# VHH binders against Uncharacterized exonuclease domain-containing protein At3g15140, part 9

Target 1, 337 residues: Uncharacterized exonuclease domain-containing protein At3g15140, of Arabidopsis thaliana (Mouse-ear cress) (q8w566)
Amino acid sequence: MASAFSAFRVSLSRISPFRDTRFSYPATLALAHTKRIMCNSSHSVSPSPSPSDFSSSSSSSSSSPSTFSLMETSENARWRPMCLYYTHGKCTKMDDPAHLEIFNHDCSKELRVAAADLERKKSQEFNFFLVIDLEGKVEILEFPILIVDAKTMEVVDLFHRFVRPTKMSEQAINKYIEGKYGELGVDRVWHDTAIPFKQVVEEFEVWLAEHDLWDKDTDWGLNDAAFVTCGNWDIKTKIPEQCVVSNINLPPYFMEWINLKDVYLNFYGREARGMVSMMRQCGIKLMGSHHLGIDDTKNITRVVQRMLSEGAVLKLTARRSKSNMRNVEFLFKNRIK

## First folded at step 1 (VHH)

Design d16 (framework vhh_8dlx_2)
Fold by ESMFold2-Fast, scan of step 1:
Parts: sequence; C-alpha cells; structure tokens
Structure d16 (fold): chain B 337 residues (1-337), chain A 124 residues (1-124)
Amino acid sequence: as target 1 above (337 residues)
Amino acid sequence: EVQLVESGGGVVQPGRSLRLSCAASGFTFSEYYMHWVRQAPGKGLEWIGNIYHSGSTFYNPSLKSLVTISRDDSTNTLYLQMNSLRAEDTAIYYCATEKYDFWSGDSPYYMDVWGKGTLVTVSS
C-alpha cells in the first residue's frame, strides 16, 4: 500500500522551453548571437610588456613555443568545462557567479594565442579554418565547429549543436546517449537541447551567412574558408550518410576539406594516428573530456594553432567530384592510412 | 526538508488581476532559479516563465505581456503577477526549481522540486 502512495513527479524538463520544443523561445538568430558572444565577448586589453619588464636576452624566436606551452599550461590549470546549455542559447545561469566559475561561456579565453607565436606563421591559402569533429556512430549526435582566423590564429566563433536521431526508437536513443554521454554528465543536456540534423544544417547555414562564409543562393563552397578535420571520415563518409538518412541534399560546402592528419604527416615527417597522438607529439596537454565533440574540436584547434605557429601551410587534402559524388580525390601523395 | 508552498489562488472575475506567492523553505532560496508552471483542466503542463537569482526573467512568448515574475530573497518568496485574466487562465499554478548541484562532485546534478499547486478559477 505504501508504494501505491509514491506519486511519480513529472520532471521540469518535460514542460520547460529548454526541454520542450513546443515552447522554444530562443530564435535561430538569437542562438547565433549567443555563439558570437561566447567566442568574441572579450577584447582583453593587456598592457604591452615594456622594455624594462623583460630583458631582450630572455625573449627570442625560440621562446614562442615555450610561451604557447605556458599559456596552455596556465589555461589547463584553471580549465572549466564549456556550458553546453549556453552553446544552444538555453543557459538559465548567465547571471549566477557560482555557475560562471564552474562553466566556461567564452571559448576564446582557452584558445588565446601569444603575439610571439605569430613570428613564424606563414601566409595561408584561406582566411578562415572551420575545425570540425563529428560524434555518433549510427547517426550524428554532436555537430561542433570552431572558426580560426588564419591571420591571427585566434578563435572567432563557435557553432555547437547536439543532434537528435529521427530514425531510432526513443528506447534506443536513451540507451545510446546514456552510454556515450552519461559518464560525462551531459546526457541530460543532450536530451534537453538536441534537434534533428535537418534543423542543425538550417541553423548552421544561417550562422555561416552571418559570418559571410557562405551564401545559399550560390552553388559554390565556403567563401575564403576551408573545413579542417581529424581524419577523412567526417566529411567523406558520415555527412553524406546522414544526409541520406535525413532526406536532404549534400550541401555544396562539404565537397572539399583539409585532413589535419595528412598535413601533419607531410609537415612534421612523422605519423600520428589521431588527435591524442598529435597532441602527445606536440607536447600539448589534453583539455576536457575525450569523445565529447566540442572538447575534441577545441583540442584539434590547439594542434592547428601549434602547426600554424611553426610555419605549416594548411592546404586542401581531399576533394569530392561534383560530377560523381562517390569519387573522392586525395591531393597529397603521402597520406595516413 | 525542501518545500515549496503556493498560495493566492481562488475565484476571480475576467479582466481582473491576481498575484500568486510561493514560499520556499529547506534550501538557500537565493541560490536557485525558480519557475512558474500551470495546468488547465484536461490539458497538459504549460511553462509560464522563470527568474534567475539575479532577478532576470524569461517568459513563455504567448504569456509575456500578461505576467510578471519577481522574487524577494529576504522572505524566500517567489511571485507571479497576472493581469487581464481570461477564462483560459483557469488552472492549477505550480512553482518549481531546477538547479545544478554545485556541491556534488565533478559533474552537475539536477534537482527537481515542485510545490503542490494553487487553483485559480476565472469565472463571472
């Protein structure tokens, strides 16, 4: 009889606009604006070092990798996880100092570049790099992108969405998300914020247009920008596969990309199997949670910044045939297998 | 014990105003954001709005011009001011809280706490 009196309490997540799409109050443009604030909210006015503050003999071109490493070490010592409600425009804690101390709402602070790191940087073929690292085996579950300015090496903006499968049962989705994100504490935020892939692409295209990186009325790719992946899978295989599942045409901006692994192999003359190997070889400490897409995308960006600071030129490594989208041409003779 | 108690409901004529209260106890009210939610007879739950501990508010767009949410942290009380009441506003009104548990290890934990509700009947 005692168990008959245990009322099942309805979770707030079932009725809140942060969890119920019927009450979605942030508009797509508002979400894009939130992303811009996240990566562009602060112009830190730091006093330039005076000649009397530092000896000329203590600063040299060989100090730029050390400065970059020190910046990374300092940031890693005070590392905070990205607020994933904030990346969707759904954070209810923007005015809570305790929340802001625990969660990061500004990706640019973690990925700052010292002026000395620009000394050996070479001119690039593109003005911007869009670093992408998709998550999901059956269907895409996470769509994270960071814009890197090729001239400054600074992160300009971030686009991040959790993606809700439309062809899986609710039970299958729940089991998959619990297994992948439960340990990371992000399974609930995924359920609260995830939207179908078609809507993710629509919101992404609005965000690209706001940055003047793409125009939907053209049949062309990105304007003065290129995608950077860690492996060919994301753009070669997974995106076309997901487009079929979601019944949408492959967007024209996914026809070519830079596989960072191939650039890395040719620039350093040594193989790295993935992000963790590249980071270890470069002496970059892992930040955040491996296999959380936004954290992996940030770590890949730090490898990009390191390579650029050492004089690497990021060139396209793969191009899809417009006449036959199944044909991918690899532009580098030496490729990681 | 964590408890939320709504009050101020009753029978009210169309076109009038009404203010509901929610008394919070058993937790540090000033550290939590608060929600108002309602359920009309035979219908589902409808989110009204929320208020941060700073006083910043967010509303259901359908209700934004008709309601105001406020809080008094000195008395641990949440308020819902409703203006121009209509028959469609007849519902049980609940206050609720949901916050990351900043004291529970390395991961945020959610806490869902609801009051028992207060009935508002709009009739002539």
Scores: ipSAE 0.000, ipTM 0.283, lowest interface PAE 12.0, mean pLDDT 73

Design e01 (framework vhh_ozoralizumab_d1)
Fold by ESMFold2-Fast, scan of step 1:
Structure e01 (fold): chain B 337 residues (1-337), chain A 122 residues (1-122)
Amino acid sequence: as target 1 above (337 residues)
Amino acid sequence: EVQLVESGGGLVQPGGSLRLSCAASGFTFSDYWMYWVRQAPGKGLEWVSEISGSGGSTKYPDSVKGRFTISRDNAKNTLYLQMNSLRPEDTAVYYCAKDEYSYRGWEGFDYRGQGTLVTVSS
């Protein structure tokens, strides 16, 4: 299977506001085979997971978007859940045909865009959109992000980490994860892969730098990119709360975002309470398991692709004050209350 | 035309057992993964089990693992769900689904039968 992410170019130079010192190559090693490339990573010394008895609602779902013209390579292929060990660089079965019949190592296949879908697309304010849908009520449990190229509407890469709470007892964590992920068959991979939020942010910043989207020498926020959320909660409230819990400063790239609900309301003239409502109204079938963060992030991305294909322009809907980080300005007058 | 016809539902006491059947027609049964999904009163669709075309691979959510067993008879074009140690929370309409299962709102999946009602009550 050809990886759609192989077309993405990565900057190998330092970011400069006044000088383009960038050079790139047509594909990154990380996008070819994460396990093969991670041979020198500390993560490769982690215990290999036992044979996966992975079971979740996500493995039961496969449907082409009925009213959206997406490119498909196989009409009779069953939808497969994303391998969550693979998203963490910990899959031990990358070359096992039996494993690959059950789990997908390439999320771009479900998110492909046909040339015809670009005909009505309008120029965007940003080159990239980072679609995010955090999971976790008490502390963040899952941190999933997909990069969408604003020109092609294609997904160019993903970042996915399960997040281990640091202020809960082990018993409380086990009960919380069983209730949240047990029915999805995700609890085992969560326990095997989850790391503290501070480490997630550190790994995320390395990943952003690899894509030339941000680095520690800048305090401007993302480089020609914007976060896309389904609701204000994730970036407005949840991330700042988690930063306090984790004893880290709020990263500068979380100062502004696009609430897809507000863009949706203004573009279609119709209110949608959340992801499921948007998908229902657009005639897009839900893929995978609702409330599994990576699956929800993929479904939100499909709504983004649909809106872009119909001529929507995704504009910032909210911005934090640099003088008072608790003060959020909403930029759309017509918004979901 | 794909047709899926479920049977075997009924009223059963907690701790009891039921065996559901699904008669499939209109496609090459052995070529497709098959699914059992359920919908409890007032709730959304929930995936219950899946089985590969050959029957060599099966999956279950933790809620039914160890209690339910999915199987198939490719010579008879029939899918089965053996349900043991039934609980009140297993009360639902059970549907047989072919290869593709996806939510379309809370009612939706692509290829399904009419369903068979399972009631677990004292």
Scores: ipSAE 0.000, ipTM 0.116, lowest interface PAE 18.8, mean pLDDT 75

Design e02 (framework vhh_ozoralizumab_d1)
Fold by ESMFold2-Fast, scan of step 1:
Parts: sequence; C-alpha cells; structure tokens
Structure e02 (fold): chain B 337 residues (1-337), chain A 121 residues (1-121)
Amino acid sequence: as target 1 above (337 residues)
Amino acid sequence: EVQLVESGGGLVQPGGSLRLSCAASGFTFSSYAMYWVRQAPGKGLEWVSEISSSGSTIKYPDSVKGRFTISRDNAKNTLYLQMNSLRPEDTAVYYCARSPDYEWKGYSDYRGQGTLVTVSS
C-alpha cells in the first residue's frame, strides 16, 4: 500500500501545484535519514558554488557538466541515464550522491528551454501536451509519457512504467526481455519494476488526476491537453489491442491525438519517416539509448519543443467516432500513411 | 550504510609503483562486481579497471593494460589496484566503485571519497 502511493509520487519537474490536494509532505523519518547520509558523504564534483555563480538561473550556465560514467561512450559524454527505479517510485538510493551523479532524477535538465526559444512561439489550442511513445511487439512492454507545458515549453512531469505481459509464458518473457532490454542494460530493472497493463492504467489515471488532466467524471478526452504521438499506431491500434488482451475497457482519454508526423509534414512541407528522421532534418542530435521508450519519448519531446519554438501550432490530427469507437477520423488533408 | 574507503595514494616518481586498497562495508562485497575509476585535474571520470564478483573476469582500457592489476579479497571485503610503471599522466584522484543493482552496463552506484596519486619528479 505504502509502496503504491510512493509510485504515484514520481514527479520529475512539477511546475504547478495540484488542485484540491492537501498531503504532499515527505515523512520526518525521510528527512532524518537524508541528513544522516549527507553527514558522511564526500563533497560533490561541483566546486563550492557561490550564490552569484548560481544566480544566472539553471538554464543558461551549463558550462561545467558533471558526467559520471565508468565507460567513455558517446552517450555518457552527452546524456545521463534516467534512474528507472526512480520513475517507478522504487529508488532506494534517493540520498546517495554517487548514485545521483550517475543517474538522472530530473528529466527537465536535458529538456530545458532558453528564453529566446519563446520569442517565436505561437498560442496553442491546449495548455499541455502529453508526449507518448509505446514499446512492445506482442504486448506493451513500456509506457512512457512526458507532460510539456504549452506556454513555457518546459517539461512538467513524467509518467513511466515497464509493463509485464500477462499472456506470455515466463520463459518467453525472459527470452524476449533479455534480447530487447538486456542489450540496453536495463533487463533487471524491467523484471524488478514491470507491472500488468491494468495496473499501469490505474496508476496513470491517478497521475492524470494529480495534474488536473483527467478524472472519473471526464467523459471524453483530456482536460485542456492532448496526446502527441510519433505515428498513429500507439493510440489508434496498440492501446485498443492491449485493452482487449488485458480485459479492460478503452479509457475515454484515448479518443483523440496529435500525430507529430502529420503536423511536421504540414509545418515544414516535408515528410519524416519517424523520430530519427525528424531529428536529423532539424539538426537535433540523438541522446540516450534508441529503442528505450523513455529516451525515445524525450527525443520526440525535443522535436516538439523545436517545432513550437519555430511557430508551429499543434492541432489534433485524429479522433475516434463517438458513435463507433472503432472508426477513426483523420482531420488533416495532408497526412503520413 | 554502504561505505567504500580508499587508501594507498601518495607522491611517487615516474616509473615507480603504488598499491591502492579499498575497504568495503555495509553490503555483501562478494556479490558485486567492482571498479577503479580516476579523475585527473580538469578532466572527467575515466574507467581504470573492472573485476567480477568472483574475480574470474577482469578488464582494462589500453591506457593502463600491462601496467595495472586489479584484484580482490572477498574474505577481507577489500579491492586492490597494483600500479606499476607509473607515468605523469596517471596523476589523478582514484576512486573505488561498486556496480549498480540496476544492471546498467559501465555505470557505478557507489564510489568512495578517493585517494590522490601524484606522479612527479
């Protein structure tokens, strides 16, 4: 029980307070434990920063990146891996300075927006964008979402879960996960944290309610927000298919979405096959591990931020029919098939 | 609490030798792969050596291969780095580090406070 509540409290950069919530305080024991650990910790790699060194705001003076890695790889030089136990509310090393130098507990650092990027930004039809990029061939294996504030273009929060298949044998799961996430070095965290899709949806709905984006009284779509996908597959096809497998009703917030590929085509006047193509065309360097869903979702978010900074308006590209949920209407004349 | 305490650093002349030790406590040492990493002045962290939990698998980068030897004593919860034929470019703070519980390849979740090695005439 207590562990379930801690999982719902994974916040990576909440900008706005939640409505009608009273309890968000850490336990006194947590503060005592943090102080005890810090008393015996070695000094950070950071030179003793003065207020004046700090006061240029955290967004513009990244002149001393502290990268901590045992291997010199192209990714480690530019990108700190996200702590995936943290994203599930299960990190046991929250107070460990050595752990926090290796693993990122704040995804907003890599996705920061410069003041100049807001100069050409246009008013949007939604207050928030939920960038989603599902992983999994047979069943969903990873469910990553980033909230982007449409006004500031900053990342507000992240929801990330590994998803455990319920219709595959244990042997088949182990072989599949070893091949996919073993190569990325995250197969153990997948096995330790992955939960069934029905539970992922339950936890996601709590998280949406905490952000005032949806509640049980919302009968269609999200409150002043829209999903942003890289292709129609995630929401049009994969989520309904997974709902059938998991024996749950299709949630009412998966009724409409923005296919970034269609907006990209209409805004730039050229096609992009997917995330890698959009990044290459925009001159954005890929960061993190390609095919790790959370890293792909972060990279798609960087494309969203670039497009918003250049004056793009993200409009709905697809909507389910209210009379027949199996029918999808495409709202753009020019679209990627 | 997990604790790693390095010792054995100091001033040594080029061509000299030093043996670093790391005393581990607060976890089952024999169950974890261990690393040595170093940080030269004004540089990032550099991987120096890796040893498996049993000691059967050992890895080195080309920069130290043939000169440095990693070893462990699981009965004493101690990690060692024997450094021979030391060069001025080996000057760095040396850290003992533990492999993460998260199975993230090439990363550590704990490191000690370090021990300074200065190679100078």
Scores: ipSAE 0.000, ipTM 0.136, lowest interface PAE 16.5, mean pLDDT 75

Design e03 (framework vhh_ozoralizumab_d1)
Fold by ESMFold2-Fast, scan of step 1:
Structure e03 (fold): chain B 337 residues (1-337), chain A 121 residues (1-121)
Amino acid sequence: as target 1 above (337 residues)
Amino acid sequence: EVQLVESGGGLVQPGGSLRLSCAASGFTFSSYEMYWVRQAPGKGLEWVSEISGSGGSTKYPDSVKGRFTISRDNAKNTLYLQMNSLRPEDTAVYYCAKGYDEYRSGWTDYRGQGTLVTVSS
């Protein structure tokens, strides 16, 4: 059912270029192609907002500490956590008003970009950035990714999975999850939704293909897109280690990445040890729960958006050697150690 | 254990006033933003006020601005909502809600039992 629907969506995306966000950018649910609502496209097109509504929608970006930013609305003042059952396609409460008042099903609303933020933006080497921040010390426990459109700086979709370890005992998993996610109130959703890493990679590759970002038949890297990490560990070390544990080959799209820390150092001329330091230095208030991967990925994305708005060009900072997978070439002279 | 206990609700006629209180315990009260949210019977939650940890900044939606005033006493770990010029549409259960820590914004699922405010003649 998913495969047949994916084929249908791919043909539709070719008629309307995937990066065309003129009307609205794609929905934020990673498992479903954003064009799923195409069956209602005629109904969506029939009403046209007034010209003033188009200008107003452009100005309805997130509130900023800047004296020239738009005033906060009552709705924008209430941050809501992302529904993590929804990100896994398992939410049973999508029509429940009480649930929707507590949990957000749309990550794009929190990450909106003001029209003024585009004035200083420079052209990028990639059309899309995939912001990633893995969680898990022994095995990966969380696999969150946000797509940022390099032209609009808007978030176009997300992929989020909790990952179930295969080499830890059930007792060890339960203690680890209780300690890490219990205080965050997400231990139950983790146990309900977590799947093995091999299945996460399979679902991720379907999602990439639906976005025309990678094709299994070509066995190449990402199409006009690059991963953005906060530190080299995620792609340099953790992904290869997890692939060994899961008995899968390292995917070809994990051979190169952008370490945001290195771009940040070179652009601002100031060292930041991690996400919290970058946010503090940029005057960006943290959202959600630090060390919850999806929330950290959203916060890293806000740093990316700030840097792009100030004229930063995100370039690859690291590339893995195909002849020696343990050898990583660092492409920036000035980098975080 | 985070505990929030609301009080001060009751029956009041349109145009009347009430002051709600929220007694907080189990966390460093002054380090967190605090919120008042309400829920009318059979309807969803509606944000009605917020206050910074220091008390130095407050925010309100247009529906209550100029009528409601949020305040806090950090020495007593108590949050207040002064409600003036009450309208029938203000009828709801009012909840005190804890914000995230100093590095985060928004309000958490930690709420008290609520206090019922009925505005009727």
Scores: ipSAE 0.000, ipTM 0.152, lowest interface PAE 16.7, mean pLDDT 75

Design e04 (framework vhh_ozoralizumab_d1)
Fold by ESMFold2-Fast, scan of step 1:
Structure e04 (fold): chain B 337 residues (1-337), chain A 122 residues (1-122)
Amino acid sequence: as target 1 above (337 residues)
Amino acid sequence: EVQLVESGGGLVQPGGSLRLSCAASGFTFDDYAMYWVRQAPGKGLEWVSEISWNSGSIKYPDSVKGRFTISRDNAKNTLYLQMNSLRPEDTAVYYCAKDLEYGSKTYDFDYRGQGTLVTVSS
């Protein structure tokens, strides 16, 4: 947790705190649509014959999933932060060796699944899980989502946007972003890429349609998929509040979700106050920056993968009332409280 | 069962002071970061302050920084908020919460008290 976070901060720190890059990025004034990012398993060029078993050599056949998780975390000590220009389809430095040494343009290694992890996995009620962890206190500042295939536990794709507030003054935005993301070295990419929430939702819906996860002509939520949150706040409170601020109707796919904290409590019989507590209890060390939304979403995904590998079944934990949108029904008696 | 009981709210004139208390039970108080959040009439929830388990890290938003002081007494399982130089815009119901983890964004109040009303008016 500490080592991964420390490495992340060092990697994000500019060489000379004053200037990191001199490359310009394309203007986004055009009607450019979203660029999909594929988080495929690593298919690196290997001179060896077809890799028959990436996990072969007995290391992956650990008898305990928690023991395997600890070894996996140690093995990932070579972690690099993801290029956030790349997640927006805006990276212009794909041929710059210095840039590629600092930033990762592939999330597969961080979220890899070994064959042994599928041994105890149970059938799920959904084909896909959309792990979400919003960032922002006054208005949403970051909208990160990872798709997890419920059958393979592999990450299929990600959707990531920085979100520009519309009700805050430019002075207030600059002050907040400098304090929040400035320390992480991502304030520049935020200012270069952030778009209003209404546009984020429009681009998100195009991305959902490309994955056959939602159709705007449907009256019900996601197609064979469910949102997974770490706490009820993101979907119960923050998204409806942001929709009011942005003067848009609450999308129909935000009517129900899985609060991982409640599933965790019922599956393990132990309370965990949040992501850090769940990871500590499962023997998983943090990777990346604790305060960056995309990194938090990846870490929550690692908890999801751990729970699935141990036989957890992720069921809906909360549903909004169709007759009164302020009423949320909790579907489990045993809740974090 | 987790229980948080706030007290110390009341009516105060602008420029006055109030000290809020939160008595915690049902969990190991000194293992958790604690938070104060508030909700003004007709407004959304606003984070007011946070304090780590050992008081080593304390944070405030600019709206209250320099006027409010959060503290805790782990031996008594009690969280405090000292509010000085109160303004009419500080009028709100104040809640004690433990479910907001460091770096967490949750305001859903799974672990919150009933709140204590603070009214700043002449």
Scores: ipSAE 0.000, ipTM 0.170, lowest interface PAE 14.0, mean pLDDT 74

Design e05 (framework vhh_ozoralizumab_d1)
Fold by ESMFold2-Fast, scan of step 1:
Structure e05 (fold): chain B 337 residues (1-337), chain A 121 residues (1-121)
Amino acid sequence: as target 1 above (337 residues)
Amino acid sequence: EVQLVESGGGLVQPGGSLRLSCAASGFTFSDYYMYWVRQAPGKGLEWVSEISSSGSTIKYPDSVKGRFTISRDNAKNTLYLQMNSLRPEDTAVYYCAREDYWGSGELYDYRGQGTLVTVSS
């Protein structure tokens, strides 16, 4: 579990009796019900600056320590959970100081790249990487995607939607969500914001078009970009199954992907079963709530950034056959099975 | 069988330098994060330095930052620690340690026998 992993991670980095005692991360709490819609320029399918946003920019801060604001140091920075109403354009508390002390409204703050990290970075075959980690056993419940700029290694934007099942009764959905997200304190925000998968795909395609990554008039894959998954399941299995359930055709941009596990194995010469193993092996501290899709996607992105900084080149690892969509070709000789 | 053999320890005066080496065998050295850890007389183990499999990620505690440099030669299966501006409080047995791959809850799964570093006038 995350708590056990976090304790292990601390001991992996320090076994000294002079330990650094930091604040524990706050529990993620669901916000009181709000249905007021606020446009989010970074996460909206139709980006438009909102006057309700604390800033009209996706930038968290432009403050210099020597000018008008005291900048938080890395040693004093406390982790805050992402405001999941904000990711859906529904946050009504952008001007509430108590709310802003609890919740983060900018994912790039946690995923910043130091200049030194660029020294060993190699040229990539794609301009952007779309890191994806879906949640949901029966139907998809969460659809989180982070865009990473392959040149700067910085996070460009986030697409995040909670997904409402269409083939389950409301009673079954309520029990499922209470069990999955109740422990994380996000069951309320899930119920307030979740939309059907077909609508998620429609909004995702608008968002892709706004970034010049795909257009509805094209029948090929992403433009200058590739999906990065942690394991083949998300794009190989989960997406096609959900498309059948939702009665939609498999989108053409899900024909190929990069399984980070296969690139990791070939670059480091070492197998990692999943996100937790890769993070432990790379010496990366777990952030956020394990099993919350957006937090897992952020952590996978931190592994991507580490690998890029160490000279890894992310290449396609899997491709669907155009003649038989059930047939997947694996492009690396050495791969995770 | 996994073996880690440290060398290079000795007696030095304050302000002096030493270079520690660790010869690794019995495993694929280039697959593992490696650590230097030390134990001063009558005290617990202290993490001194960390280096990733490729050598690109390196970390130090504030107590040695700017004075110690960890490096590795994957072709020779050897880990190094260059120690400069040594202080009496650096007196300890220094151990080469291999990352705990299986995640048993420890910092490392194997360490060597150690090499003694004494900093005294």
Scores: ipSAE 0.000, ipTM 0.117, lowest interface PAE 16.8, mean pLDDT 76

Design e06 (framework vhh_ozoralizumab_d1)
Fold by ESMFold2-Fast, scan of step 1:
Structure e06 (fold): chain B 337 residues (1-337), chain A 122 residues (1-122)
Amino acid sequence: as target 1 above (337 residues)
Amino acid sequence: EVQLVESGGGLVQPGGSLRLSCAASGFTFSSYWMYWVRQAPGKGLEWVSEINTGGGSTKYPDSVKGRFTISRDNAKNTLYLQMNSLRPEDTAVYYCAKDYYDSSGEWLPDYRGQGTLVTVSS
């Protein structure tokens, strides 16, 4: 229904998105990001100097302690698409009740954890997991990352950027975005917000430093955290390829990762081809739009939370050779081929 | 700084033609849908035409359909409106507008220019 809602929005915008306003358009729109309760999805601004207010800037929301399962939705809740202007720090309507009825400004929505879900959870080798699902075949078009606290299984924060290709012609970009994101009703927000990959990496590194997950003065990887991917492609192939295109060195934090597919196979003893297969086998219903990177990253996170709640330990599955960046060592004997 | 500078308006007789231009700067013109909107004396804003990023998709209200043609030159960062068979009711200040889409599904025209006045009178 939620996916149908997004598809319906695409149809409306393609017919005629503009309507008569009956009055002059305001020359200036004030952005009031400093007054909203939100996850730190796209900005480094601290909402309050108070230690108690600092916790409210985190999107680590959990279900009531009295509940006995990972909550999908409350009785009166319905799925709402994530506000993608909000994830980029560009939403002008965060105080508008009508807007908030349609769009979600809570990056932890559908990712709530019940107290009972922690009963079978085992100690992890990392304090945080960075769940990532890149979009874009020729060049990266979307860079979504969710932080999961390995002890609570709660979502801590979101980093989300649409990425503007630099190697594709403007005609090729417009055609690609119209076909991929136009069908999802988000082509316009993509064009409004997308920035080059080099700038995405710069903003990502600021965000990592704000979470004490990486420091620019180190040649080490992440501080007590690991990337979680659904397949090796994102970090093994796409990131290095994009770094070459963008004329930047491969960041040291992209040298190792956890392929959830390999952990899944070894934990459950059953092969899953991808996110949809894992969700079906776990009895988790897909939320949002498949192939929208942020929605896929949220769905992969729900699989991570399910596996952690059932006693899985997420270990590194792949490591890149420092002497030959194209050579990847796989750490599991039994893995998806 | 986003700037939109409209030109080409003037006084024309009924049945005449005018070509409006909009010079855009301060943003990646080729990445945005563009619009023409107008405001007649004593009336609100009225949508006149829209064009997608590549120029292959255009839309018009029935009031101007078949008479007006929107086009764009992405190499020159310029938007055009060819207005044929002009009528007295087309008298208005015409603004070009950059697409500003919020995630609530509302399309908000972002216009910054002074507009260009079109007067259709004998």
Scores: ipSAE 0.000, ipTM 0.142, lowest interface PAE 15.2, mean pLDDT 75

Design e07 (framework vhh_ozoralizumab_d1)
Fold by ESMFold2-Fast, scan of step 1:
Structure e07 (fold): chain B 337 residues (1-337), chain A 122 residues (1-122)
Amino acid sequence: as target 1 above (337 residues)
Amino acid sequence: EVQLVESGGGLVQPGGSLRLSCAASGFTFSNYAMYWVRQAPGKGLEWVSEISGSGDSTKYPDSVKGRFTISRDNAKNTLYLQMNSLRPEDTAVYYCARGEFDYSWTEGFDYRGQGTLVTVSS
């Protein structure tokens, strides 16, 4: 019966100025744009703040590297979860050695690109890809986005916010987040950082403008960039539903997207039902906590990087009708339905 | 107390139509995805349709796609299933079900009604 019902994943992020210690601040001019890179580790087992706890989803889909090899070099260090207070610019423990032993504030090698990976890469129609994977079954709970540079395949920056429902009772919200984030050990950070969807969109638009990807006076979509989703549901259905709930108009940059599943099907000639199946078929090990939106967005980005390195060209797969927002034109004849 | 009450089942000839209804109470109906599931005599539960909280997104298995239409009236807290071109194999007890607050890919429900019998025979 479990396979008979459709589940959906929805997650959101929030804007905040946070520092990247690898970036030398400009000496001559106050420049608005600071590059930040969010990375993942080579270790595929889900980390937990409690050693006795484990993510059932991560352990079933991933393999653990040898503990001996993990201890041999700093490049092969044990995987650590990303500090989610840090992604919101609210980490108060950046100088705490005990905190830094548990949580990562730095880019790991799994999202970095080797020079050899560029040898087979083809020219793309867009300069940037915005990989998005929303979390939340009823209302959006997490809004994670990673920017991938189409020329280098490197991650440029991230936007990550937890989202607080405004139309659910407090009891329903508490049950929802305990069920969704309790096992992952991130329910507390969700409660501490989550903001309403309208505010997430406002902060997201400021972040887009800082990267010259969109301006609020624009009567069009993204500047030389496209959203990349794992399935049509996130942008086709979930974003418009949430906009209605939040009493905001659908932003013009959500009118078209790239469903990675459709590109994957056409490029490899094989169906993949979701992120886990794409990773398994490509021989990519799951990193971090399956069901945590930011970790899943990083894993989808690793699939994007693999496909680009093998010569895939990411083209728009769907476009929304301006005259009827429920009508979506699918641009690929061969697609997953 | 969560309650789901189905109605509209009955005897119909092959090729006929029926409309099922489900009256929901005890929760904020518009916040939940809703499902129709059925159980044919001597068989397990089978999913037949899914609808999002807003009503904008729907899904069907190939066995009923194009013949069945799920819809909802959030102002009336009511779920519907329009069943057209009915076949003998559609004979089953049909249940209205509410989606769970669970992990994002859990495909399941936490409450269902008592069911309404649909018999398709000549």
Scores: ipSAE 0.000, ipTM 0.112, lowest interface PAE 17.9, mean pLDDT 74

